# Designs tried in a protein design chat: VHH binders against Adducin-related protein C1289.14. Part 21

Target 1, 324 residues: Adducin-related protein C1289.14, of Schizosaccharomyces pombe (q7lky2)
Amino acid sequence: MLSKKFTPLSLKNAAKCINNSLRSTYAITGVNLTRGLATNSKVDPKTYAPKPEFSSIAVREMLRKSCLHEFTDEEVATRIELAAAYRLFGLEHWNENILNHLTAKVEEPDGTASFLINPYGLRYGEITASSLIKVDEDGNIKHPGVTGDVFGINRAGYVIHSAIHRARPDVKSIMHNHYPYAAGVSCVKHGFLELAQTSHQSGPVTYHDYHGIVVDKGEQKSLAEDIANKDILILRNHGIITAAESVGAAYYLMYQFLAATEIQTHASANALGDMNNLFIPNNKLVEKTFDVTREKHFSGAKYGIKELSAYMRLLDDLDSSYRT
Short names: E, the ipSAE of ESMFold2; O, the ipSAE of OpenDDE; V2, 0.75 times the mean of E and O plus 0.25 times the DockQ between their complexes.

## First folded at step 13 (VHH; framework vhh_7ocj_1)

Design cc3 (from bb1 with Y56W; at its last look DockQ between E and O 0.73; V2 from the best seeds 0.00; counts 0 for: pae E 4.6 > 2)
Fold by OpenDDE, look of step 13:
Structure cc3 (fold): chain B 324 residues (1-324), chain A 125 residues (1-125)
Amino acid sequence: as target 1 above (324 residues)
Amino acid sequence: QVQLVESGGGLVQAGGSLRLSCAASGFTFDWYAMGWYRQAPGKQRELVAAIYRSGWTRYGDFVKGRFTISRGNAKNTVYLQMNSLSVEDTAVYYCAAGNEVLFEYLRKTGDFDYWGQGTQVTVSS
């Protein structure tokens, strides 16, 4: 029970001592501390970019904008699909830095064809529907999108696409990259080999000789001749092109072909330099598989439609900004 | 029905030339490497020339630049231009269709997808 009341000791008294000490007026001679003008470094480490117009701040500001209200529903759909394809290429690391190009044909109200292409300078992960640039057959910008005024297009790259689009009115989308496994296939004389079931779905491939980076009118003609009616063009010592009737088809064809080139690479490595160590499928089986998977619409939809749609849903879960 | 039909064979004098043709039908020509084999009496069938889908060409060691294989995709036809023929070139020449790897590795005639019936080439001294 014992309640011991600890008494609060009284803090009172420390009052008084006022001592008057003499304010000796030391005349503090005003040392004019010349405030060294801290030369405000013009460079902000938080926002610095080699070019201000390519800074994170500037690019993000552009990409927040939408110009989709300016286009037909058909074009809007094409822009969204193509933007998705760019994002998917980025996710899979199919692109070489900011290089390579995916294009899609757009029909104008007057019946002429225009083409969508990426701004030259955006990462593929930054591409949005509104960021895509609309160009004519010659690569002249018809609509810059939200970033085209700053970045422009890679005209040299577009020349290849333009040549094929002109030669192939049935083609809506063309995709090009330098994926290392595929580029590797382009560097060997025997070319692409359909070694596995995945490879059987790509279809016949065609080849084009390497002429360097500059595509002239003569080369455009030869490109058109070489691609003929095929959907896969191997550019020797360079890279790969897929051409198809839709963005989804071009994307999925690229997916299948790149996977096939990886398989060829792995199989070749595992063969330890001896072709006799490879299981070679009968070409009759290759043809059969292709017919079942491509010609008969094995998926229950047009080629590439379900496949692109599925991965668009993935993009929506990750970052839906490609739709803007 | 799948067919490989050889033509252009016949009798030629030593030092002469022949051009063989193989017309393909009944299958997708674009899937196949094409080649020519020959078989002389009492000898094994041997590779003369092959052309891959990539356009790369291969030749038997005995060819020594005398023969040229070419492919006409538009006509589904493969050709063999033979120059400077010798008596040793006398054989039945067969057209074959298959995978590129078969022409490189498997000189085994049994693994090709399709064979022609052959055309006789006779070189007289």
Scores: ipSAE 0.680, ipTM 0.845, lowest interface PAE 0.7, mean pLDDT 89
Fold by ESMFold2, look of step 13:
Structure cc3 (fold): chain B 324 residues (1-324), chain A 125 residues (1-125)
Amino acid sequence: as target 1 above (324 residues)
Amino acid sequence: QVQLVESGGGLVQAGGSLRLSCAASGFTFDWYAMGWYRQAPGKQRELVAAIYRSGWTRYGDFVKGRFTISRGNAKNTVYLQMNSLSVEDTAVYYCAAGNEVLFEYLRKTGDFDYWGQGTQVTVSS
């Protein structure tokens, strides 16, 4: 029933151990190591980074600051939720180092829409509510957050999000990744299959063909057309997108869909590649399962709210710094 | 009230073309793969073509590139363009809806969620 893989070190204990281990001091004069002449101490091992503004010391100083007082209550709530989603993606290993992105829409006091996205250069595990960059629809920075003067956004990564946000005023949050099971499903001709109860919570999925890394005006139009009014877009030979009316909904839909793609991968392997070995559900029941679990028969809080809230409590137990 | 209504059948001379349509109502079209089966007198129904929710298509071996299936999700309609018809194509053509996997070989008609009433295609020599 219950098992123990390892006994994790608490964050307080880890921080204390690290601080105590780093008490050593260094002489003011460094060691000359090159074949040529050196004019001073070369590298401080405690502080070195390929670029000083990217160093652990510099980045940690920025991330401990908060700019939340500058924003409306709605934006602060959205920043906390999106930062939580980034942290959860990191814990699940759904991120592809620093390259993918999650976005959330914020309505400005003047009625225009702005969008939150991660700084290009932070790991998902480093994201805080204050570190999120606010951009306009075109990706121009409206507020850099606490790190955006050093890190901008990945504009190429943002284009897919902006294409969908433009077309879908009802969508608050868009999440994207290249998680291997989902990317694998994106590579097969039959696409996503309705095989198990978990699979049926996605809703009707949609597809978009791969056109390379650059998303031009034509592809932006095609993205909008292909997702239509649906929640899931499979990017062939690439990955997947969830789009939803809240951060919690987009996150939990991603959770469910990634699990469904893992199920399909295992089912296909167990069937030895023979479709006749699969038990196939009646699609009338697929629709009913979707209605009960996600759309028409939602009980209590709206879809994704309880789920995000539960995992925010997990984050608070582990490291609540995303709230900064 | 669920309906799959085929249209576009009729009499055509060998070598000619027909375009079949199947209008769907009473269910959420986007959840289903769609396809066409045909049945000649005294024979079992056989797969003609299927189009998955992904847009991917499958064809029966006898089609040999002569037919093209497509779907218009906005109009809840699936189409079959039939070219280079021969007398062997004479049959009742049925529209079907179901899970993508059901359009593989060896599946029974009872496994499908919905069937149309059929439309007669007659190819004269």
Scores: ipSAE 0.253, ipTM 0.693, lowest interface PAE 4.6, mean pLDDT 83
ESMFold2 (binder alone), look of step 13: mean pLDDT 81; pTM 0.831

Design cc4 (at its last look DockQ between E and O 0.70; V2 from the best seeds 0.00; counts 0 for: pae E 4.3 > 2)
Fold by OpenDDE, look of step 13:
Structure cc4 (fold): chain B 324 residues (1-324), chain A 124 residues (1-124)
Amino acid sequence: as target 1 above (324 residues)
Amino acid sequence: QVQLVESGGGLVQAGGSLRLSCAASGFTFDWYAMGWYRQAPGKQRELVAAIYRSGYTRYGDFVKGRFTISRGNAKNTVYLQMNSLSVEDTAVYYCAAGNEVLFEYRTPSDFDYWGQGTQVTVSS
């Protein structure tokens, strides 16, 4: 019962001390603060870039522009698809920084072939349909897009694409990267192994020897010979190339192949250094799976069409600027 | 029907050379690593040479640089150039098709396809 009445201690008294502190009129002698000429520091921390033309402000200004009205409907479609593929590569981190290249063939009104390629200096996440540069077979710029006058193209990288495009008129799109799992496969003697169902869908692969960074005319010929009629080319000690009849096909082929290389890596790791621990599918089953999934258009559409379309919808939800 | 047909075997004098060929048909050649095995009388079948889809080649320890395996994809054919032959090289030589891993680590029973073999006889 006991209602102990905690008595409210009386905060009364701290009243008084009035002290008269003396208004000493310090005559604020007007120190003419000579406004030190703020040396207009040439560097604005908010906008600075190592090269002004590559600044966020400059690049954004370029990318706001569209030149799509200058092209045929077919080219516009190809630009949008290729831009989407670049964005998707970026999202998946399949690209090495600003390097690597995806190309797509466009037919000119005169019946000649031109090719679309990325500006050398944009992040893959920045690429738009209008930012893609149009080049001829030799890599000469036909149309710079909205950024090509500033960034240009990687001519060395294009040499590989040019060689394959010349050799393969059936190919519309070529994609190249250095994805670590795929590059890893390119560094081992036994090469790519079709260890899982995902792997079986990629199809036969071919190989090309490493000759260094610069592809000369001789190497272009050997590249053409090595790829032959295959859609996947493994560049030893370098990376991977997919070549296909559409941007969507090249993209999805890359998707499948890279996934397969990850599987090979995981399986190899889980094998604990003993190849006998691997289940190896019979090559007849591999061929059968490939025929069903790749040759007969298992998806109900052309290879890569549904797959690219689905992920274009994803891009639209995330950032639709690739369409500009 | 799947076929591996060996040819080029025969009688040769010690120090001589032979070139074996294996023509493949009835399957997709591009899916397979190719190789040569040999079996001498009373001995087990042993790997002579293999060539992977990657172009990588491997050889049995007894080859010691004397033999060279190669493949012609356009002709679906694998070749074995054999130089400096000795009496010990006398055997039936078999062509095989399989996965790269099979050539590295598996027994002959695990291979998908075998040829009928070609006799190589080296006289003293």
Scores: ipSAE 0.660, ipTM 0.841, lowest interface PAE 0.8, mean pLDDT 90
Fold by ESMFold2, look of step 13:
Structure cc4 (fold): chain B 324 residues (1-324), chain A 124 residues (1-124)
Amino acid sequence: as target 1 above (324 residues)
Amino acid sequence: QVQLVESGGGLVQAGGSLRLSCAASGFTFDWYAMGWYRQAPGKQRELVAAIYRSGYTRYGDFVKGRFTISRGNAKNTVYLQMNSLSVEDTAVYYCAAGNEVLFEYRTPSDFDYWGQGTQVTVSS
């Protein structure tokens, strides 16, 4: 999935784009003098944007800043991990423009829970630890981050996350996308099949019927009921959600599950559309693989920890600015 | 120790109803699609209904809307509501567990688990 999308040519091209962005700077005086003022002005090809406060210059200046000193060590760690996950989703093209969202829970010093989410208007590749917006369960901003004065959150997009976070105190991170193979599996009646070893790490998946982009209170409750205590929710005719007790676990589960849906897609095509042509693994063996990989620390660490760490090193080689 | 235990069978008058239950134990119910097969004397075992983990249901052609399968994952139980029964529905009804794909086959050895069956007898 990440490795499939990141061929030698793609890696080189991505590195060029990211590196060029890091080398660009603009004098603050120029931005401060002209930002936000309405006037008849000549278009500057180097700085033009449809709206000045959304320009590369304005956004780059905000993202250069850090607010991490304002937070607890636990929140800083969570911000860095979630920012890394956003960057990795962007590299794999698991994002849908700027419309999808990843969230992570932070415990406040007073014992209440808060949630981190991307600013609505930034690409996943632009996210930094300091750019993440902190909200309460209802999506009210508690800390805007370094860009939240210009970019708020997508409240409609947050509703699915808040419904699950509210119902699942054990979940630290929720990740969602519409990646075509997973969306394709969401459109078939038989659902997800644990066909190959990669697929066996998913655990039992759950399903929720599509009701459109707007989620009311009744659907919020049924979302929580449908995911129950599981880690994967397939949104029929829509996409998928992973929910896990760490950012690394939610990320790596997404990585493995998207690969599994791709395997299912290819296996179904190779079977010439006849499911009777598939070799079906014994479910007892599937359960054993799940137990070994997810619960018995086969890797020597809890699920997702080594895997997120490895891909954070990839990000550091390409562009470590997510740590800002 | 794995068990699928069917219940709710018995003697019923034509036009009547029965509700079959299959209680599962000794394995993790959430990992399986579930279904019902039936076998009358001298006939092959045939699919009555299946319910996939996705909630998708399949029915044998002879069901014609008379039966409804459901599952209670919290109770580790699958149900078959049988209405408008006729003499042709007389058979031993078996609960089965396996991957969804297997419910498109009739080979008993391919399923992970089978129950011992419950007799349904419909009198005219």
Scores: ipSAE 0.312, ipTM 0.717, lowest interface PAE 4.3, mean pLDDT 83
ESMFold2 (binder alone), look of step 13: mean pLDDT 81; pTM 0.838

## First folded at step 14 (VHH; framework vhh_7ocj_1)

Design dd1 (from cc2 with V101I; at its last look DockQ between E and O 0.63; V2 from the best seeds 0.00; counts 0 for: pae E 4.2 > 2)
Fold by OpenDDE, look of step 14:
Structure dd1 (fold): chain B 324 residues (1-324), chain A 124 residues (1-124)
Amino acid sequence: as target 1 above (324 residues)
Amino acid sequence: QVQLVESGGGLVQAGGSLRLSCAASGFTFDWYAMGWYRQAPGKQRELVAAIYRSGYTRYGDFVKGRFTISRGNAKNTVYLQMNSLSVEDTAVYYCAAGNEILFEYLRSGDFDYWGQGTQVTVSS
């Protein structure tokens, strides 16, 4: 019956291991990330331009403005048409960079003539009616438009236009470019050939010798003599000029002539160096076609009016900003 | 009516000079290159000189700087100044109007217009 008393072993010793949590203050040595002084690069890559006044921001700001309210309805119309022509030249890549010029005559309220020309520095695709600069016969700025104070005009280029405008009071608009096919024609001795129907509407062409970029008074006189009563002047080793009674006419003349120079180039290439391989239209047929298309208003409107109007509608669909 | 009327021909002594004129009417002069051909008895018609609308001038090999073609647009006239004439230059001289390509390739049969010709006789 031996009642062996199982003595309850005393579970005492809860040794309070004082976990001295050595808060190792890891001194986060604040790596002074020397904020690399972002050298406040003075150049903002988003807005930088070689000249700030020619920056996208500056130019856009200028072109948002309209000064059309300052002009007569007739001038406003001319500005819009000429601006359209510039845009069309740009669209078709007829212009050489920012060079070349299209001008239009404006009659002032006092009966004097002024002329509209592009700011020298705008792309043709940037030209607006308000951006066009108004000048007198000598190229003095009468009204700078919204960009002329910054860009000015190409005076050397205007000298050619001025000479023709003075000689031809019947001419309202003059257009000049260096389109490669046309310039190519200007570099060959036989000159322009009316090989295809496209060329038969343009009329007779005339030529002017190359004198370099500087046009003096003597050259102005010779330009006037050479153009005479013709609407197309080929500047040898240089480019082409169209001169007409309206912006639309000048534009469409340019269209037809440039297309014709392309045709001449292609035909010449396809002839494989032998002109005997060319079909040459009888000049009587050329004259007949010209008479029907130009003198009898074949289109049902004045030359160039329907054509410019159609492509103004195209511009309206693409970018109507040329109107302001 | 289209007309090319030559004048200025005649009898001249060797070493002499003549100036031929061709007056054009009845067509738009500005569309045409102009030129002179000649035909001697028993010989083929040959190019003497051409002037393109561009002002470029071309001469037959026999010309050797003796002749000069020029164009008067205001008068619709083409001229041929002939100097140092020789007996071999005796021929009927014809004015022609056409495309520049026709003059370049001597396609005499395809010209738009011909004059009636003017006789040039050079005596020894």
Scores: ipSAE 0.752, ipTM 0.880, lowest interface PAE 0.7, mean pLDDT 90
Fold by ESMFold2, look of step 14:
Structure dd1 (fold): chain B 324 residues (1-324), chain A 124 residues (1-124)
Amino acid sequence: as target 1 above (324 residues)
Amino acid sequence: QVQLVESGGGLVQAGGSLRLSCAASGFTFDWYAMGWYRQAPGKQRELVAAIYRSGYTRYGDFVKGRFTISRGNAKNTVYLQMNSLSVEDTAVYYCAAGNEILFEYLRSGDFDYWGQGTQVTVSS
C-alpha cells in the first residue's frame, strides 16, 4: 500500500513498534530469575518468559489454531474484519500498548447480540480472527477464542464499548484510542474545529467529560446520552471513540478523524497565538463537503468498504495471519 | 429555507428575568456554534454569549455571571436565561450561527446565519 500516511513516517512507526517489542523482550530479561528457580531448572534463553503460558512459543501455538469453523459466516467475516482493524491500528501505532480496545457486534442465531474484543495480553499485531473473544453485553465470556482461556478481556476497557453498544443497536463497531493529536484536541475547551477539508469529512462530534480511569454505571449512562446518534465521541482529557454501522466505517472514520486532529494541531500552531491568522471556512460549505464525501455516489460504495478492503490487501502483502 | 427565530423578549422590571429562545430550521445544529448578540441604539453589536459545538461557553464581560446560554440539540433551539436585568441590558437581541472561531471576534458580518432580533426592554 502506497500512501502518504504509510510513507516514511508510517514505516518509521512500524520500525518503532518492532523496536518497542525488542525493548520489552530485553526488559523482561532484566528481571532477577535466580530467586525464582527453586527446582534448579536451567533457564532456556530462547524460550524464557516471566510466565510460561505467556511465552512466544505458547502464544504462537495458540495463534496457529483456528476456531472459525464454530461460527456463522457472518461472524467469521466480522472476526476477519475486526482482526484486520487491530492489525492496522498496530501498524499506525494507534494502539496504546495493550490497553485500548476495538469491538464489533455479532448477531447470534437466537437474535441476541454478542461482542468481539481482543484478548488482554496480546499486541494488536498478534490478533487473529480466532483469537478474538466473544462476550455478552456485561463482558461475560461466551467464547474464549483460541487464547481467551489464558488472557481474558480487560473489563474496564470493555465497559465504555458496552455502554454505547447497548444504547445504539445500529452500531456494529466501536473503536477507541488515545492518539496524541486527538487526545490533545480533547484537552482544549473549543474542541474540534472545522478548519480544513479533511476535518469536514469527519462529521459532527459529541463530547463526554472526564471522570477518571474507571467507568462506573452512572458514567456508562451519560456516555450513551452524550454520543446520542453521532459517530464520533470526544472523551475530554482522554481520547476519542468512533462508532459506526460496520467495522470498515468505524475504522475509516477513525483514520479521517485522527488526520483531522493532526491538521488542527498544526494549523493552531501556525496561527502564532492570533486566530485572525486562520482562514475560517463557511460552515455551509463544511456541511456540503461532509455530504459529498459520505454519500455513496462520491466513492461508489458504502463508506468504509473500499478503504478497509484496500488496507486488508496491505495486510495480506505483509502478513495475512490475521485471517486465521 | 433557513430561519433563526428569536422569542421571549419584551418588557421587564429592573432586577427581573427573561428567557430568550432561538428556534432554528433549515440547517442542522450539529455543524454550528450558536450565540447571542445585542445592539442598543447608537452602539455596536456586541457578544452576549456563545455556546460551541463542544459545549464550551463564552460570555461578554458585561454579563458578570447573570446570563446562562444553553442549547437543546433535539429541538434545534438555543436559550439565553437572563437574570438580574438592568436598564443597561435594554437592546435588540440577535441569535447567530457560525464557526466557533468567529465568536472570538466581534465581527457580525462573518456569521452564516442571523435571526431578525427580539427587543428586550428593562424598565426602572
Scores: ipSAE 0.299, ipTM 0.708, lowest interface PAE 4.2, mean pLDDT 83
ESMFold2 (binder alone), look of step 14: mean pLDDT 82; pTM 0.845

Design dd2 (from cc2 with Y105W; at its last look DockQ between E and O 0.76; V2 from the best seeds 0.00; counts 0 for: pae E 4.0 > 2)
Fold by ESMFold2, look of step 14:
Structure dd2 (fold): chain B 324 residues (1-324), chain A 124 residues (1-124)
Amino acid sequence: as target 1 above (324 residues)
Amino acid sequence: QVQLVESGGGLVQAGGSLRLSCAASGFTFDWYAMGWYRQAPGKQRELVAAIYRSGYTRYGDFVKGRFTISRGNAKNTVYLQMNSLSVEDTAVYYCAAGNEVLFEWLRSGDFDYWGQGTQVTVSS
């Protein structure tokens, strides 16, 4: 049998069988939609979304586009790195759905600073370099990215980042989440403990008291004061922030610190409620470990560069679309 | 090169007050919890008070609200305000720096740094 002779007739026969099945189904349920097959008001199970602009079809079409040609090489690199960090946060389940945020600073040719942040409405696993929204210090959109007609930014989440970016011109990237082990440490009075080698890369940590989800000008000032010149801010009863001079450094510091909070949780549980059961590190060694890990010679590159690069290769093996 | 230098000790009448200071140098103050221990002749060192990097404070049971520890990170100094002193408070008071956990469980032998001590003598 020839494919040309069978393909058209076979498809017509299959369509006939499908129509008969639909007629039978609706007649059984007491709703006779076969009499109303001419109606145009019907939900399509394959394409339905609560709003058409949020549908898989609409969002995938936007995310297929690239706007990277519009930006400097430095901004393109930063967008790719930040998009990778978003994908890694999603893969590691460090995000709370779509609500947390990562930011990175880009220097404009005129010397002003702009900031990249995720569109509010995309999962971290959907973020691409072109989907990132560029805002000024006040959160006004300077470039909406490829989804900007549909998704803006979470202004409440951005305010925390902008407060720190404004106070810390040395910081390129700020990362925040509510990862359960870190949030758990934020709820205890003794705070973070230097227990295992993993934790010793953090530097001295800082703390900021919980003031609710509304961040006014007074809290913005105290956020900046509390983090001071440090790399980690524990938000009591909330979560944590890392702040660093590169996206890779902010990401790898988050990686290490979240692991350290989990280790602290397990060590505390294994101590059976008695801290005397713990081996306590010499704090001179803690300081030395911090100095060594932050030196160029430890990894042969600045902190976080090789580490982010390694995990970007993991992403490339899985799905390189973050580079779009 | 590391120094913890206590000051403010001396002779005081029972019921009186003293304020101890411990000035730290030669290490990064922000990395450490700070505290005060005391030792009377023939006794083991015992925790008087500690203040963690988080700001959390802990006191020995015998303090009973009479003492207050504080720290000035900008000045690299930890303070101990001692009120309502009794003859039982007579001891050498030592400043210590180390991991916060060491202060929880009175593990005086594991601290990174100790001061030379300052004598507090309470007379009746």
Scores: ipSAE 0.328, ipTM 0.719, lowest interface PAE 4.0, mean pLDDT 83
Fold by OpenDDE, look of step 14:
Structure dd2 (fold): chain B 324 residues (1-324), chain A 124 residues (1-124)
Amino acid sequence: as target 1 above (324 residues)
Amino acid sequence: QVQLVESGGGLVQAGGSLRLSCAASGFTFDWYAMGWYRQAPGKQRELVAAIYRSGYTRYGDFVKGRFTISRGNAKNTVYLQMNSLSVEDTAVYYCAAGNEVLFEWLRSGDFDYWGQGTQVTVSS
């Protein structure tokens, strides 16, 4: 009957697990990622230009501006036409880089003449009506346009234009370039030949001897004498000038003449060194063609007006920014 | 009416000088190169001198620096200064107007215009 009293084993020893939360402060040695001092490269590859004032950003900012509201309607029209001519030269690659010049005469309200010219540094494809610089007959800037304060003008180039403008009050626009075919013609002794109908509308040409890049007063006089009453002046060993009563006329003269120089080049090449292989038009026919095309307004408008207008429409389709 | 009128010819002694003139009218002078040809009895017409619109001048081989062609644009006139003339220079001298290429052909070809000619006689 032995009632063995099973003594309840006292579960006491809840050992106080000491919470020594040794917060091992792992000093995360913050690898000071030395933020590689991005050496703020002073040069931004996206915007860099050899001169900041000539950067794409700077030039575009200038060209967004319009100053046309400052001018008469007549000047605005002339600016737009001349700007168009610059763009067309660029489109056709008639210009030598940023060189060469197209000018147009503007009559001031006081009756004096001013002249429009390109900023020296813009591509021809960048030229706008507002970018054109207004100068007096001596080349002093009367109005810088929107870019002239930065780029200025090529004074040496303007001297040639100035000489002709002074000598020819009937001339409104003068255009000059170094187109290779035309320059080629300027380097041969026999000069320009009216071999094809394209050349027969341009009229007679005249020549001026090469004197280098510096034009002095004596040369200005000789330029005036040499151009006389002609609309096309061949500068020997240099290039070509067209001078006409309108921007459109000067442009179209340039078009016809340059095309004619290409024809002369091709014909000469195809002649294989023998002039007997050339068909030479009778000069009577050349004169007749000239009379019909220049005197009788063959196009139904003044010379160059329809032609410039047509290509202004082309420019409008491509990039109308030349108008502002 | 187109006219080329030569003048200045005549009789001269060997070693002498003459100045020929050709006055052009009836056409646009600025479109034309100008030149002088000569024709002696029994001989072919030959180029004496040409002046292109560019101002370039060309001379026959017999000229040897004795002659000078010049152009007066304002008067539509071309000149031929002939120095040190010899009996062999005796000929009718003709003024011609045409394209530069025609003068390069050195042929008395189909020039646009010819003068009537002026007699030059050089006596021994």
Scores: ipSAE 0.575, ipTM 0.807, lowest interface PAE 0.9, mean pLDDT 89
ESMFold2 (binder alone), look of step 14: mean pLDDT 82; pTM 0.842

